# Ledger of designs, part 224: miniprotein binders against a7ua95r516to809

Target 1, 294 residues: a7ua95r516to809
Amino acid sequence: ASLSLLSISDLVPDLQFIFFWMSNAIEILYFIQQKSPAYMQTIELMDDKAGSKESLLSATISANEEAMTILEEVIMYTFQQCVYYITKTLYVVLPGLLDCNPFGTEPSSEQCRRAAGVCVCAVCVMPEAVRRVVSVFQTTSDLLQQYQVHSEIQSQMFAYLFFFTNVSLFNQLIDKGPARGWFQRSRVLQIQASVKILLDWAKGAGHNHLAQKFFAKFCSTVTILASPPQQLSQMSWKALCAEHPSLKPVQLHRILTQYQLMAELGPLPIWQPSSEDEAYIYRTVDLLESFENH

## First folded at step 19 (miniprotein)

Design zs2
Fold by ESMFold2-Fast, scan of step 19:
Structure zs2 (fold): chain B 294 residues (1-294), chain A 95 residues (1-95)
Amino acid sequence: as target 1 above (294 residues)
Amino acid sequence: SLRKRAEELERKAQELKEKVEELRREAEEKGAPEEVEELLKYAEELAQAAKWLARLAEIALERGDPRLARLLLRAAKSLLDSAELLIKEAERMKE
């Protein structure tokens, strides 16, 4: 299957139908939730002429509750389908973000030709790899708005998408970073600039709180790796743990070990783990993050 | 087939809506309590929602998603069951 077949634009027709079904199910569920209590009270206040009021009330309540449960299942099903298609697309485009150069200091291509220097200015052109990721988020936002999906569901959607993106980027950097040279300072600065574009998009879209929460681990990792040796060597293990609470001891240890190797800072670490934390550094099961929703 | 079931539920929804209109006229002629109209209005809205869900199920079938269609049809059936219970109670009360 070609990469062009996996673009977000190719999935828009399928996503439009899924959002259409989801929006309709939400509206019907909301309608029942709003009106059912008032009507149940109306029934309860009626005269029980035939002695069957309690039975009819119970049956009506049961039928309404069953309908609401099934509608919740429809919403869950359609939500999971949207997540599946969107994250499948993200999975394909996210690795490119770790390899792209937003500063244009590589041998020039047609798209990335610019003057040498740190590109954090308004005139900077977004790399195609970053644009592809932003396009997925923007298309999702546009569809949620087009089908008037409630803000609570929108927040849940972006919470999951940011969670997925964070896990994917973190795992790729930790697992493949050493072999790909991604821990080299110049490459880390490129990654940091690319991630800033994603975070700026999230802020502009009204999701700054969610981005801060769900990108914390990857942002901490990139921040540490981008730190100058002078600054990082002055920080204690306790200070680093306090500054980066999203990182588990084994993850922080791996990051610092890679930093030390790439910066050629010698055989002994500048920082020293606590005796309690040292016990957990060897727990490899906690190194990579799970894609399961927590 | 799921398509036949969707058509059946659409027909049942329409029949219930027509029954609501009949009972609404009878209730007005007899000077029934305002609560009768409230129940009939709710039953009509539930029947309309069920009819729409059945139609959404048909679209799901056209798109190759029978699992979604089954869920939508089950929801439609539950709403129709609720509407029918409300109609029976409204019919009893109008008298």
Scores: ipSAE 0.715, ipTM 0.911, lowest interface PAE 0.8, mean pLDDT 82
Fold by OpenDDE base, second read of step 19:
Structure zs2 (fold): chain B 294 residues (1-294), chain A 95 residues (1-95)
Amino acid sequence: as target 1 above (294 residues)
Amino acid sequence: SLRKRAEELERKAQELKEKVEELRREAEEKGAPEEVEELLKYAEELAQAAKWLARLAEIALERGDPRLARLLLRAAKSLLDSAELLIKEAERMKE
């Protein structure tokens, strides 16, 4: 109940502090990493009065290493906290993306209306369900930029968020898709269009490579399901495996089986798994993606 | 308490910064080697970083995260320990 009301905007005050701690910890860590070698060299070049130089050097190195180790823990801890809060918000809004009809009536953003009146920005013209997802990513991006978080950490954050999003959407589509009618061609085309809007946002935000990489499995699934029966029925199992390498054999088999049922196609010999894959198509444990493998 | 530790570390960091300034003046008056100034500069920067970490820990406590506060305070202490070592060496070299 309480999670359904949680918006990213409600988390911004808490996230700001987390990003503040994270950014400062990174800055201090970077300072130590960059300055320490130069200072150690200075100490090494000093006149050794009574053997004190080696002891000073050792003690200083040890203290700095301890500090750096702890700062890395701080960075990891704050990173995990950010991911925890952001993914909770994503968990709430992502199901709406699969039910979204992006070809429907004019979407309006209340935030842009308040600020500028009639806004025709890319976000304001997005369907509400897509806009809610994009808002989570945009807010994250804005906070990372506001606190000048190191680019590597930003990349890792978006990598994880895209990973999480892909796993969530893929698992929902595979598990609930048949029952929800998401495998119907018209619905698949809606999903495809919604995902394209999200990918276009990621491209505009400078995360095109990460988005392409981490959404590959979901995009492959949607691409297969969006394919006309006449086209897909001409593709062999091997060809489909080669075209969609992100899909495990069990996943591809499940998708094709559900496609066959939905399209009322008879058995297609060309979709028969290879002898090498035959043992793997029944590994139901590998059907859904795990959130732990990142 | 963690708050008292944070305040103590912040105070210690400030004391070390003041000691650096004192030693810097004395080193200049005595014509000490450039290496002394470099050590003092490094010590000052470490003390400043430690002071900031202590402040971050106080904020963490105010926000109800004692785990984060403990980590930050531990890092601050390590940096102060390093700064103290450098200050002692600088003091020795000044003579």
Scores: ipSAE 0.751, ipTM 0.918, lowest interface PAE 0.5, mean pLDDT 90

Design zs3
Fold by OpenDDE base, second read of step 19:
Structure zs3 (fold): chain B 294 residues (1-294), chain A 95 residues (1-95)
Amino acid sequence: as target 1 above (294 residues)
Amino acid sequence: SLRKRAEELERKAQELKEKVEELRREAEEKGAPEEVEELLKYAEELAQAAKWLARLAEIALERGDPRSARSLLRAAKILLDLAELLIKEAERMKE
C-alpha cells in the first residue's frame, strides 16, 4: 500500500504480534532479573558436595547473563519495529495538522457513531486532521495497555513518538511555513489550537510531563509566532532566549526574521543577537532538528 | 527447520516440568531438604519461561522473522539447559 493510504488501523494486526512478543520478552527478562539473585543465594547456602555448588553457581550466572543479553536484544528490536511502523503512520498524518482549521465545521467520528450514535467525547469533537494524529497515539496506548507492556517501556515509546512528532512538525513549520502561509497570525492561531487539543489528549492519557518536555520546541515556535507584534517587538533577544530555552540561536533568529517579514516590521535593534550568539545564528546546519538525536 | 526446533524445545520444556513434578512428589515422600524444593521450583519456572520463548519464536516465524526466532530459540535452549542442571542437582540431593 502507498504510504499515503496507510492508516494505523491497517497496522494493528502486525503491531499486535510485535507488542505481544515484546511484552512477553520483557516479562521473562524481569523474571530472570528478579529471581536470579534469590536462587543464587539458595545455591550458595547449599552444602558443598564434591564442588557441585560452585559449578552450579557458575553455570547459573553464565546462563542468566546470556539469556538476559538475548532478551534485551529482542526487546530492543521489537521496540524499534513498533516505532518504525507507528512513525510511518505519523509521517503521513502530521502534515494535515498544520493545515487544520479547528474552528471550522463540527467533526464526527465514525467509530463513536457506530457504537453510541451521537458521541460528544473529546475525540469525536476533534477536527479530522487532529483526530487522525490522536488516533495513532490512542491506538498505541491501547495496544500497550492491552498487552500490559512494562511502564518504563511505555514511557520510552511515548517519549520517542512525541520527540518524532515535535521534530516533524517543527521542521515542516520552519522549512515550509513561509511558503504555505503558516506564519500568518490567523494560521498560527489555528496551529496553536490544534496542538493544544493534542496536548490536552496527552494530559488526559497521563503523559503530560513527556508532552511538555518533548513538544517544547514546537510550542515555543508557535507561541512566538502567535504573539502580537506590539508585544513581541518589546521583547529583547535575551528575553526571548530566556523565555524559549528549547530554541537554538539559529532557530530563534530564523523565526524572528520570518516574523519580521510577515508582519512588515522594520529592523528591530532589540532582536539583535548578543555577541555570544552572533557566531551561532548563521549555523544553518543546526536550523532543522535531527531525527537521530534521540 | 526453526519450526521443528521450536516444537522440540516446547516438548522438552513440558518434559522437564513433568520431571519436576515427579521429583517433587518423591522429595516429599522422602522428607528431602527444603533446598531440593527450591531447586525444583527454579527449574520449573525456567522451563515455563523457555516454553514461552519457543512460542514467541513460532510467532516470529509466522511474521517472516527467522532472525528473531533464532534468538528466542537460543534463549529457550539456555534456560532449558540450566533447568536440567538444577534437576540433576535436586535428584542428587534427594538421595
Scores: ipSAE 0.491, ipTM 0.825, lowest interface PAE 0.9, mean pLDDT 90
Fold by ESMFold2-Fast, scan of step 19:
Structure zs3 (fold): chain B 294 residues (1-294), chain A 95 residues (1-95)
Amino acid sequence: as target 1 above (294 residues)
Amino acid sequence: SLRKRAEELERKAQELKEKVEELRREAEEKGAPEEVEELLKYAEELAQAAKWLARLAEIALERGDPRSARSLLRAAKILLDLAELLIKEAERMKE
């Protein structure tokens, strides 16, 4: 018996079938939605000489509603299966993103930076660990395009995948970061650069709005940790809360505590939480994020 | 039996589509009301959708997903039953 690692390539055959079914179910659902109103109007406008009009109309409404409900259930079920398998794969590869070093010197690094097309001073090295995460997102995008899945469903898929990634990365950093050395300044800058590669991928794929929305907590966390002492020391607790509304008081307190421990230029100003927030900085049950949608 | 059910519904859908094509030609030749042709068009489209659902159910069964197959076959049956009702109403009206 050996430990088996799940990779996105191992799941592609199963995902292809699920996306095929989902795409066809969506097409049939939209076909029914598009055709039903016109034909119902035809029935409503019929002469009711035999008194069968109301019966036919009732049967038509009932059949369409029941068929649509069943198709919506199939679509939801297949969507949930896709999410389950993709997030299971993501969960395995995401920790590597926090451990890799994207700062290197290679022709591929220079090529990647040019492809990004905006900031020539930015370093763009795609480490194997980041490539594995991007590969999951790219394969998902490719399958959605291959089976012509409606753009609204594509957006819902990436909204959930980004939500999942954000929660997973945030929880790992907060929970395991001190033991793994992830809060050291050099490591934080590496994490920030790796996350930028993911965000740049999302922007290139047309999902910039979703990425900005669903990565807010993790992005706030690495932004604070990567801030220069001069910049961060000029901000009050109230100002930090206002700038980073995605962070709960206990989360912000933990992040600032880690920042102070890793600072090299002496003690930083004391950040004073509000009286309302003081109770919450000690609520450990709110420290880690839930994978449940709230 | 789910596989047999899928095959039965796919065959029935094809038969209804062929029946609709025949009835549409007869209705046009007889100068039947507009509503007859519209009901037959609707029946044909429902039969086509049912045929696709039955085919998807067969694929689901081949891949070991009887849950999706059962749901797809339920939807196919509902659409086929509606198609039959529309055909009967069209036959009554065509005179």
Scores: ipSAE 0.632, ipTM 0.897, lowest interface PAE 0.9, mean pLDDT 81

Design zs4
Fold by ESMFold2-Fast, scan of step 19:
Structure zs4 (fold): chain B 294 residues (1-294), chain A 95 residues (1-95)
Amino acid sequence: as target 1 above (294 residues)
Amino acid sequence: SLRKRAEELERKAQELKEKVEELRREAEEKGAPEEVEELLKYAEELAQAAKSLARSAESALERGDPRLARLLLRAAKILLDLAELLIKEAERMKE
């Protein structure tokens, strides 16, 4: 096993080339899409004295279609390379987010915010682990801007990065949380505060809609775990499913079981699965999320 | 060699751009139809795009990615071949 970590800064020189190649291919693809129809009309308006007009038109159509197909392949290839290197870096820094403490006890030059679970002014420091994750997202944003990558491609990239982050954090919390004590209320509140820092970054960067969409599962999980016992015990299984539609039955069942144990709510199950979900609450194969985007 | 191929295509693109400039001057002197200038403009833009792709292919080869380089060079060749056809038709129409 390797103990060394890759910094996003170490990858910048390699990423600069990949973003350059991608941006160049995108610009040429858009040039062909934008200009080709007008020039084809020019060809159709030409005098056909030599009988070459139809041949030239056919050659133009064929060449444009072939070039666009190849450029689309280049764009997809370079996009996947960027995603590969960026997510590889994210994968090594993301677990730290679940184990860091953004709350301080001695405030000075610190920001105070209302924590959702406590509703008091808390001193929140950006932990090094959170800063590393934010740095990956910020560097990606900076490179997309530097190479003037079209907004559609930028949105697709952050959609995938947020999807990847959500799956990674959710799987870590569900799989390792019980052994690591991460389901303890104090730890859950720390995780919630750390995640809020990431979501605040995404909002500031103009990606609020993508963050809301792709962090839904992890945010639902943390929201449930941070709920007061009196409030949560009054909600039915169907009400919880309605408020948290991103969670699969086995996932919701695991979360509620851990909540019941940590809050010491007794041994009898409080939340009864619906008849439709009963068969699915024990399917451990469906517990963890796939990294493949659906 | 892919590197020699990239250099060849980049040089050819530059030659086509220079030929467009020559033909544009001749077309203006003869008062050729506007369609001639439109074809030359398109050929010039295609040659510039091909040159850009050939340069990207060279950098991809320097970074050890011959697969990407082959795709870029194939696209460059297609655009250059189209530019040559457009230039040939522009020469014919000048007359």
Scores: ipSAE 0.751, ipTM 0.935, lowest interface PAE 0.6, mean pLDDT 85
Fold by OpenDDE base, second read of step 19:
Structure zs4 (fold): chain B 294 residues (1-294), chain A 95 residues (1-95)
Amino acid sequence: as target 1 above (294 residues)
Amino acid sequence: SLRKRAEELERKAQELKEKVEELRREAEEKGAPEEVEELLKYAEELAQAAKSLARSAESALERGDPRLARLLLRAAKILLDLAELLIKEAERMKE
């Protein structure tokens, strides 16, 4: 099947099994971790009839350690499978977010209209491109809750998904933005509004801190590009570095250079990198984010 | 086959749970030490966990993931072997 036709809904049946296996393994691992010390203590306090106590204790320790190791492998494997399928769907829908006009009158999804009449929920009023992205995250959240996955694993999953989303959107904006006109102020304002809807969803879903942390680089880029020339031209390189610490010097320099070209600004001495950063602005290898650094 | 192994482990887990219930009744009738009930309780929980893992292995096989199934079956076997050891000790302590 063409990657372009793959929706999160098509993967739900497979994801349900993976989440079930993962949740089951976590529950059993937690059981062993919580109960094994008490049972070992019980064995230690038993009367040593015929020297069986030491052998039983040793066997118990060894069995628990081996079982926990295998269960951790199961959890890691199933986690990776979930992330693989979910990020595959995100990869398909995320480009639509950059082209989205959230200020346009797009018709609400037919599905919500049919089930509940005029649904005015936050998701139903979203632009289609934003709704598709939110649907991936919401489906993930619903599955995690349905299978009562441990909160730490839920946090790790959303951390990775937000990381992936940020890297994908940032790299696309930096690489393709100038050619696609995404650096035009009007288009940037559309992107900013679309991202705000996504962040508002994340806040409502209880992931505000994670979203703020992992979207910082993309949000900083959009904030700079959305700034009026009159305001941005008054900000020094040092001030911009301080306000946007998530951006590497090479990234900030690229953003400002493209902004300058787009806005037809002359050379701005105030944006001149510091002597300390001057060596780093030419490190083009650090320009795009890596998916492997998480 | 992996499927036959899963079915066998699920059967064994059920047999151990039934054995625990039998020994629990006998221990109660004999006035056995509290430690016997604790061992039997742990063995029962291990057997239940193993049964759940064996069922997960069956579903993994049905979904075409024999690698995952093998991991789940290995864990299930370890837990069942431990449960059996605890049951044997509990049986010895009941006498």
Scores: ipSAE 0.841, ipTM 0.950, lowest interface PAE 0.5, mean pLDDT 91

Design zs5
Fold by ESMFold2-Fast, scan of step 19:
Structure zs5 (fold): chain B 294 residues (1-294), chain A 95 residues (1-95)
Amino acid sequence: as target 1 above (294 residues)
Amino acid sequence: SLRKRAEELERKAQELKEKVEELRREAEEKGAPEEVEELLKSAEELAQAAKWLARLAEIALERGDPRSARSLLRAAKSLLDSAELLIKEAERMKE
């Protein structure tokens, strides 16, 4: 099946090669950067009877800079290839996160494991759909560590993967949510619990700051939709905008409109957009997020 | 053929490393300035890096990625050109 071909396990051999490549290109670039000052100094020490020393320095600098530029292009290319294959896999498994029920399964003693005094049975008790998403992130982390990719590159990789996940989940919820029943309170609470499992994984992996930054939009959306009607009805438009700055006015308006329908609430003055924001609410181009935003 | 090009550059890198060893012996026998050894050491390091890049290009081709192989070979060529420049200067100075 198509889904089987896009599993993270099926991509591991190809990803291992690309990560090996990227890691080695980074190390070679670093080697050249470290050695360049030394041989420039060596050229400076030469006697120059014919006035050729400056020409030799200039030519050597140019050749070395060209080699470094090409290596940087290779690093960028391999990074983009890793992102491409990993995000293709994520795209297939992410919709399952919005349809799974994390409250339906309890851990059994047979599935619980401990490593260094820490319970690792969470992987066994989380819904299969959540486990598939976590598996993609964990496999990526394992490959980055296996090939000793520099921590800054690791951070950039997860920044983009979290960005991609946030955009994918947000767009699916907004676009397909009404038809799929995802704005129903019980389903929103299931989505919230599933997202918490992803955020907890990110915190454990040392990426809490990136997760907080790049999941802000989807987290704000789920937080609003999970709010009790009594609590949400007490908040003004201004207060909601201040508490959820990641949401554009048109996005917040759409979310609140869906909330009113699902909670069977009538129109309330407290959720009226400001006159300044009203101009942007009718722009459909601002509703869904772009995957190209950096 | 990119595979033939990778083999060519790897061979050239090895030849430059061997030439560095040759010139290092000649420089020692003639009591050449310390600067000659610094040039030869720098050339050897650049040739070694080029050899690694050419090898990575061969692996890229084995995996069916000629685009990456082409970029790696261009980088290897640039490093070899730099190594040749340093070797030429070392030859001039040893005398």
Scores: ipSAE 0.035, ipTM 0.503, lowest interface PAE 6.5, mean pLDDT 78
Fold by OpenDDE base, second read of step 19:
Parts: C-alpha cells; sequence; structure tokens
Structure zs5 (fold): chain B 294 residues (1-294), chain A 95 residues (1-95)
C-alpha cells in the first residue's frame, strides 16, 4: 500500500500485538527483578553441602541475568517497532497541519454525529487536518493505557513522538515555507492556531511538560513569524536569542531573513548577529534538525 | 521450527508446574521447612512466566515476526532453566 493511504486505523491491529508483547515483557522483567533477590537469599541461607550452594547460586544468577537481558532486548525491539509504525502515520498527516485553515467551517466528523447526535467534544470541533494528527496521538495513548504499559515507557514514547513531530514540522516550515507562502502572516496565524489545538490536547492528555519541551523550536519559529513587523523590528538579535533559546543562531538568522523579505523590510541593523554568533549563522548544516539526534 | 520450539517450551512449563504441585504436596506431608515452599512458589511463577512468553512467541510467528519470536523463546528457556534449578533444590531440601 502506498504510504499516502496508510492511516493509524490500518495499523491498530499490528500495534495492538506489539504493545501486548511490550507490556508483558516489561511485567516479566519487573517480576524477575523483584523476586530474584528473595529466592537468591533463600539459597544463600541453605547449608553448604560440598560446594553445591555456590554452584546453584551462580547458575541461578546467570540464568536470571540472561533472561533479563533478553527481555530488555524484546522491550527495546517492540518499542522501536511501535515508534516506526506511528511515525510513518505522522509523516503522512503532518504536512496537512501546515496547510490547514482552522478558522474555516469544516464539517465535524460524521462518525461522532451518528453515535451521539451533535457531539461538541474538543476532537469533534477540530479541523480535519488537526484531528488526523491528534488521532494518531490519541490512538497511541489509548493503546498504551489499554495494555497498561509502564508510565516511564509511555513518557519515552510521547517524548520521541513529539520530538519527531517538532523536527518534521520545523524542517518543512523552514525548507518549504517561503515557497508555499507559510511565512505570510495570515497563514502563520492559521498554523499557530492549529499548533495551539495540538498543545491543548497534549495538556489534556497529561503531557504538557513534554509538549512544551519538545515543540519549543517549532513554537518559537511560529511565534516570531506571527509577530507584527512593528513589534519584531524593535527586538534586537540578543533579545530574540534570549527569548528563543531553542533556536540555533543559523536558524534564527534564516527566520529573520525570510521574515524581512516577506514583510518587505529594509536592512535592520538591530537584527545583526553579535560578533560571537557571526561565525555560526553561516553553518547551514545546522539549519535543519536531524531525526537521528534523539 | 520456531513453532515446535514454542510448543515444546509450553509443554515443559506445564510439566514443571505439575512437578511443583507434586513436590508441594509431598513437602506438606513430610513437614518440610518453609524455605521449600518459597523455592517452589518461585519456580511456579517462573514457569508461568515462561509459558506466557512462549505463547507470545506463537503470536509473533502468526504475525510474521520471527525475530521477536526467537527472543521470546530464548527468554522463556532461561526462565525454565531457572525454575528447574529451584525445583532441584527444593527436592534436595525436602529429603
Amino acid sequence: as target 1 above (294 residues)
Amino acid sequence: SLRKRAEELERKAQELKEKVEELRREAEEKGAPEEVEELLKSAEELAQAAKWLARLAEIALERGDPRSARSLLRAAKSLLDSAELLIKEAERMKE
């Protein structure tokens, strides 16, 4: 099937089994970790008949360590598989978020209307493009909860998914934004509203801190681009660096340069990089974010 | 085949659980130390865990994931080996 047709719903059956394996492997790992000290202590308290105690203890320790190592490998593998499938679906739906007009009258999803009449839930009133992204995260959350996956693993999963989302959206905005008109104020305000809906969902789902942390770079970019020219032109390079510490100097410089072109502003000495940052603004290799740095 | 290995491990896990129950009854009849029951309980739990891992391996095979199946089966085998060691010690302490 072409990647373009892949929905999160199509992957649910496969994801369910992976989450089932992951959850059970975690449970068994914790069981071994918690129970192994108790029965090892029991062996240690036994009478030593001709060195049999030490041999038994050593063999038991070795067997448990091997089992734990294998279980850790299973957990890691299943985690990676979940991330792989979920990020594929995100890759398909995320571009729609940048083109979305959240202020338009989009019809609410037909599915919620049929089951309960006029559903006014936050998801039903979302623009379709935003709802598709939220649906991926919500499905992930529901599966993690359904299979009672350990909270630490849940946090790691969402951390990575938010990281991936931020990198994807940021890179698309920086690379394609000027050509697609996403740097126009009206379009930026639409993007800002769409991102706010996503962040509000993350807050409601209990992931507010993670969302704020991992979306910082994209949010900073959108905030700068949404700023009125009168306001932004009064901010120095140093002030912008301080207010948006998630942006590298090369990234901030690129954003400001594109903003200047879009707003038809003349040269602004106040946006001139400091002597310390001047060498870094030309590091084009650092312009786009890497997916491998996480 | 991986499937045959999974079935074998499930059978072995069940055999160990049955052995634990047998030894528990005999230990109670002989008035064996509490440590014997603790060893047997641990062995039973490990055997049960191994059985679950073997079943998960079968599911992995049905889904076309032989890599996960192999890992799960290795883990199951390690747990069964540990359970067998505990059972042997329990047998020794019961005498």
Scores: ipSAE 0.020, ipTM 0.511, lowest interface PAE 3.4, mean pLDDT 85

Design zs6
Fold by ESMFold2-Fast, scan of step 19:
Structure zs6 (fold): chain B 294 residues (1-294), chain A 83 residues (1-83)
Amino acid sequence: as target 1 above (294 residues)
Amino acid sequence: DPKEKVEELLREAERLLEEARKALEEGDFERAILEASQAISQIARAMLEAEKHGTDPEVREKLLEILQKAAEILLRAEEELKK
């Protein structure tokens, strides 16, 4: 019950065991997959001893197939458990990213610099709320590296974590943003700066491609909301749809409506959907993204 | 029930691991591969059962230790067959 209220540090001992399980299962599965054709061929080339070769080959094939199937189940289960615990922690800390101010009284860049030519300025100027999110990603990366999990599985895990983060942040902003004041210009610029810290972390960790792909919706949303009124007012609905294909028409319309209200651009809507898009926008009941539909 | 099942699978895996080790020592690499593969299958099943129903960290560590030993036998036997 209280697991979602724990920090990532509190979960590390449990996560270490699960990552250990997963890492061992992956290594053994890949070894069997790689070597299976070779030793099956070796058995087929064996001298037949009183007709036992066929029985041995059949038994070995069955054992090998069973081992692979069960190892796949172990990998799927442990992967699911890791994702479950990590995303539960992310869900608790992510709203803080929408509330923090990275332009506050953080230490100066000079005070955050390290000798030996390595710059850690981004980490030093990071708000506590952003640091909590980054620590979840960093701890996950550290555990995957510690247990030498294959890069392909690491990519799959971060793809899902970025997907989850994107959906969570987007849904929070759309659902709670108006009441929380998150659509105010000053707050949007703070959110944009905080998101940049996450994206910079992902780039440094070697996951830039995944971050660009899976954060597209939230990044499009923040980009639109951070646009100056003079610039955004000059863009047509069709142009905005073309520039932000990751946003559904109903989502784009909601974002622009909120922008118009916050910017106080006038009594009449500036951004109107095309005749083809109008029915779709007005008939759509659910604006929020699903965590289950990917 | 779940605890007894994990212990039964653990005992079977240990038996298969010992048979695999004997086969490896006797130069019967094909049998070592078969026995080690069966041991891995049993221990993986025990691991899945233990995670779903919960188990002590000590038992979990023992399951992983046996899994690693079985994998080592499999790797060594396969390497010998290549020679």
Scores: ipSAE 0.164, ipTM 0.622, lowest interface PAE 4.3, mean pLDDT 76
Fold by OpenDDE base, second read of step 19:
Structure zs6 (fold): chain B 294 residues (1-294), chain A 83 residues (1-83)
Amino acid sequence: as target 1 above (294 residues)
Amino acid sequence: DPKEKVEELLREAERLLEEARKALEEGDFERAILEASQAISQIARAMLEAEKHGTDPEVREKLLEILQKAAEILLRAEEELKK
């Protein structure tokens, strides 16, 4: 199937099986880890029937270690598969978030219309493009809860998904933003509102800290671009670096340069990079974020 | 064939489970723990192969059933050894 047609709903059957295996593997691993020390101690305390005890103990330890190792592989594999499928769906829907006008009257989701006529729930009032992104995260959350996946694994999954989302949105904004007019103030305000809806969802879902951490770079970029020229032109390079520590010097420089062009501002000496940062602003390799460092 | 491998691992796990059950009934709790632990190891291998290659729902249900029974034997054997 074309990636463009793949919805999270289409992947639910496959994801259900993966989450099933992941949850069971975690539960069994935890069971073995808790019980193995007790088994060893009990075997050690038993009367040594002619040297058979040591061999039995060794064999039991070996069996448990092997089981734990394999279960860890199952957990890692299933986690990777989940992330792979979910990120594919995100890849398809995330570009729509940047083009979204959240201030427009978009019709509520068909599902909520059928159940309650006019649903005023937070998801139903979301713009369609935002709702599609939230639906991926919500479906993931629902599946994790349905299969009672360990909270640590849930946190790791959302951390990665937020990371992926941030990298994707940031890179698209930096690379395509100027050409698509996303650096225009009106468009930036739309993007800011759309991201706020997503962050509000994450907060409501209990992932506020993770969302704030992993969306920091994209949020900083949007915040700078949303700033009025009168305000931003009064901020020094040093002040902007301090307020937006998630941005590399090359990234901040690119944002400010594009802002200057869009706002038809002349050269602003106050935005001149420090002598310390001057070498770093030319590191174009560091301009876009990498997916590999997570 | 991945399917054949999963079925082989499942059969081995069932064999080990039955031996563990017999050991438990005979009062050989150490052997019951060993054989049940080995059964779980075979199930874990089967799970990994099943996930990589896809398996029938029936195979997944059997794996879980054997796993549950193995865990029950481990718990009972541990309780008896603590007396």
Scores: ipSAE 0.370, ipTM 0.781, lowest interface PAE 1.3, mean pLDDT 88

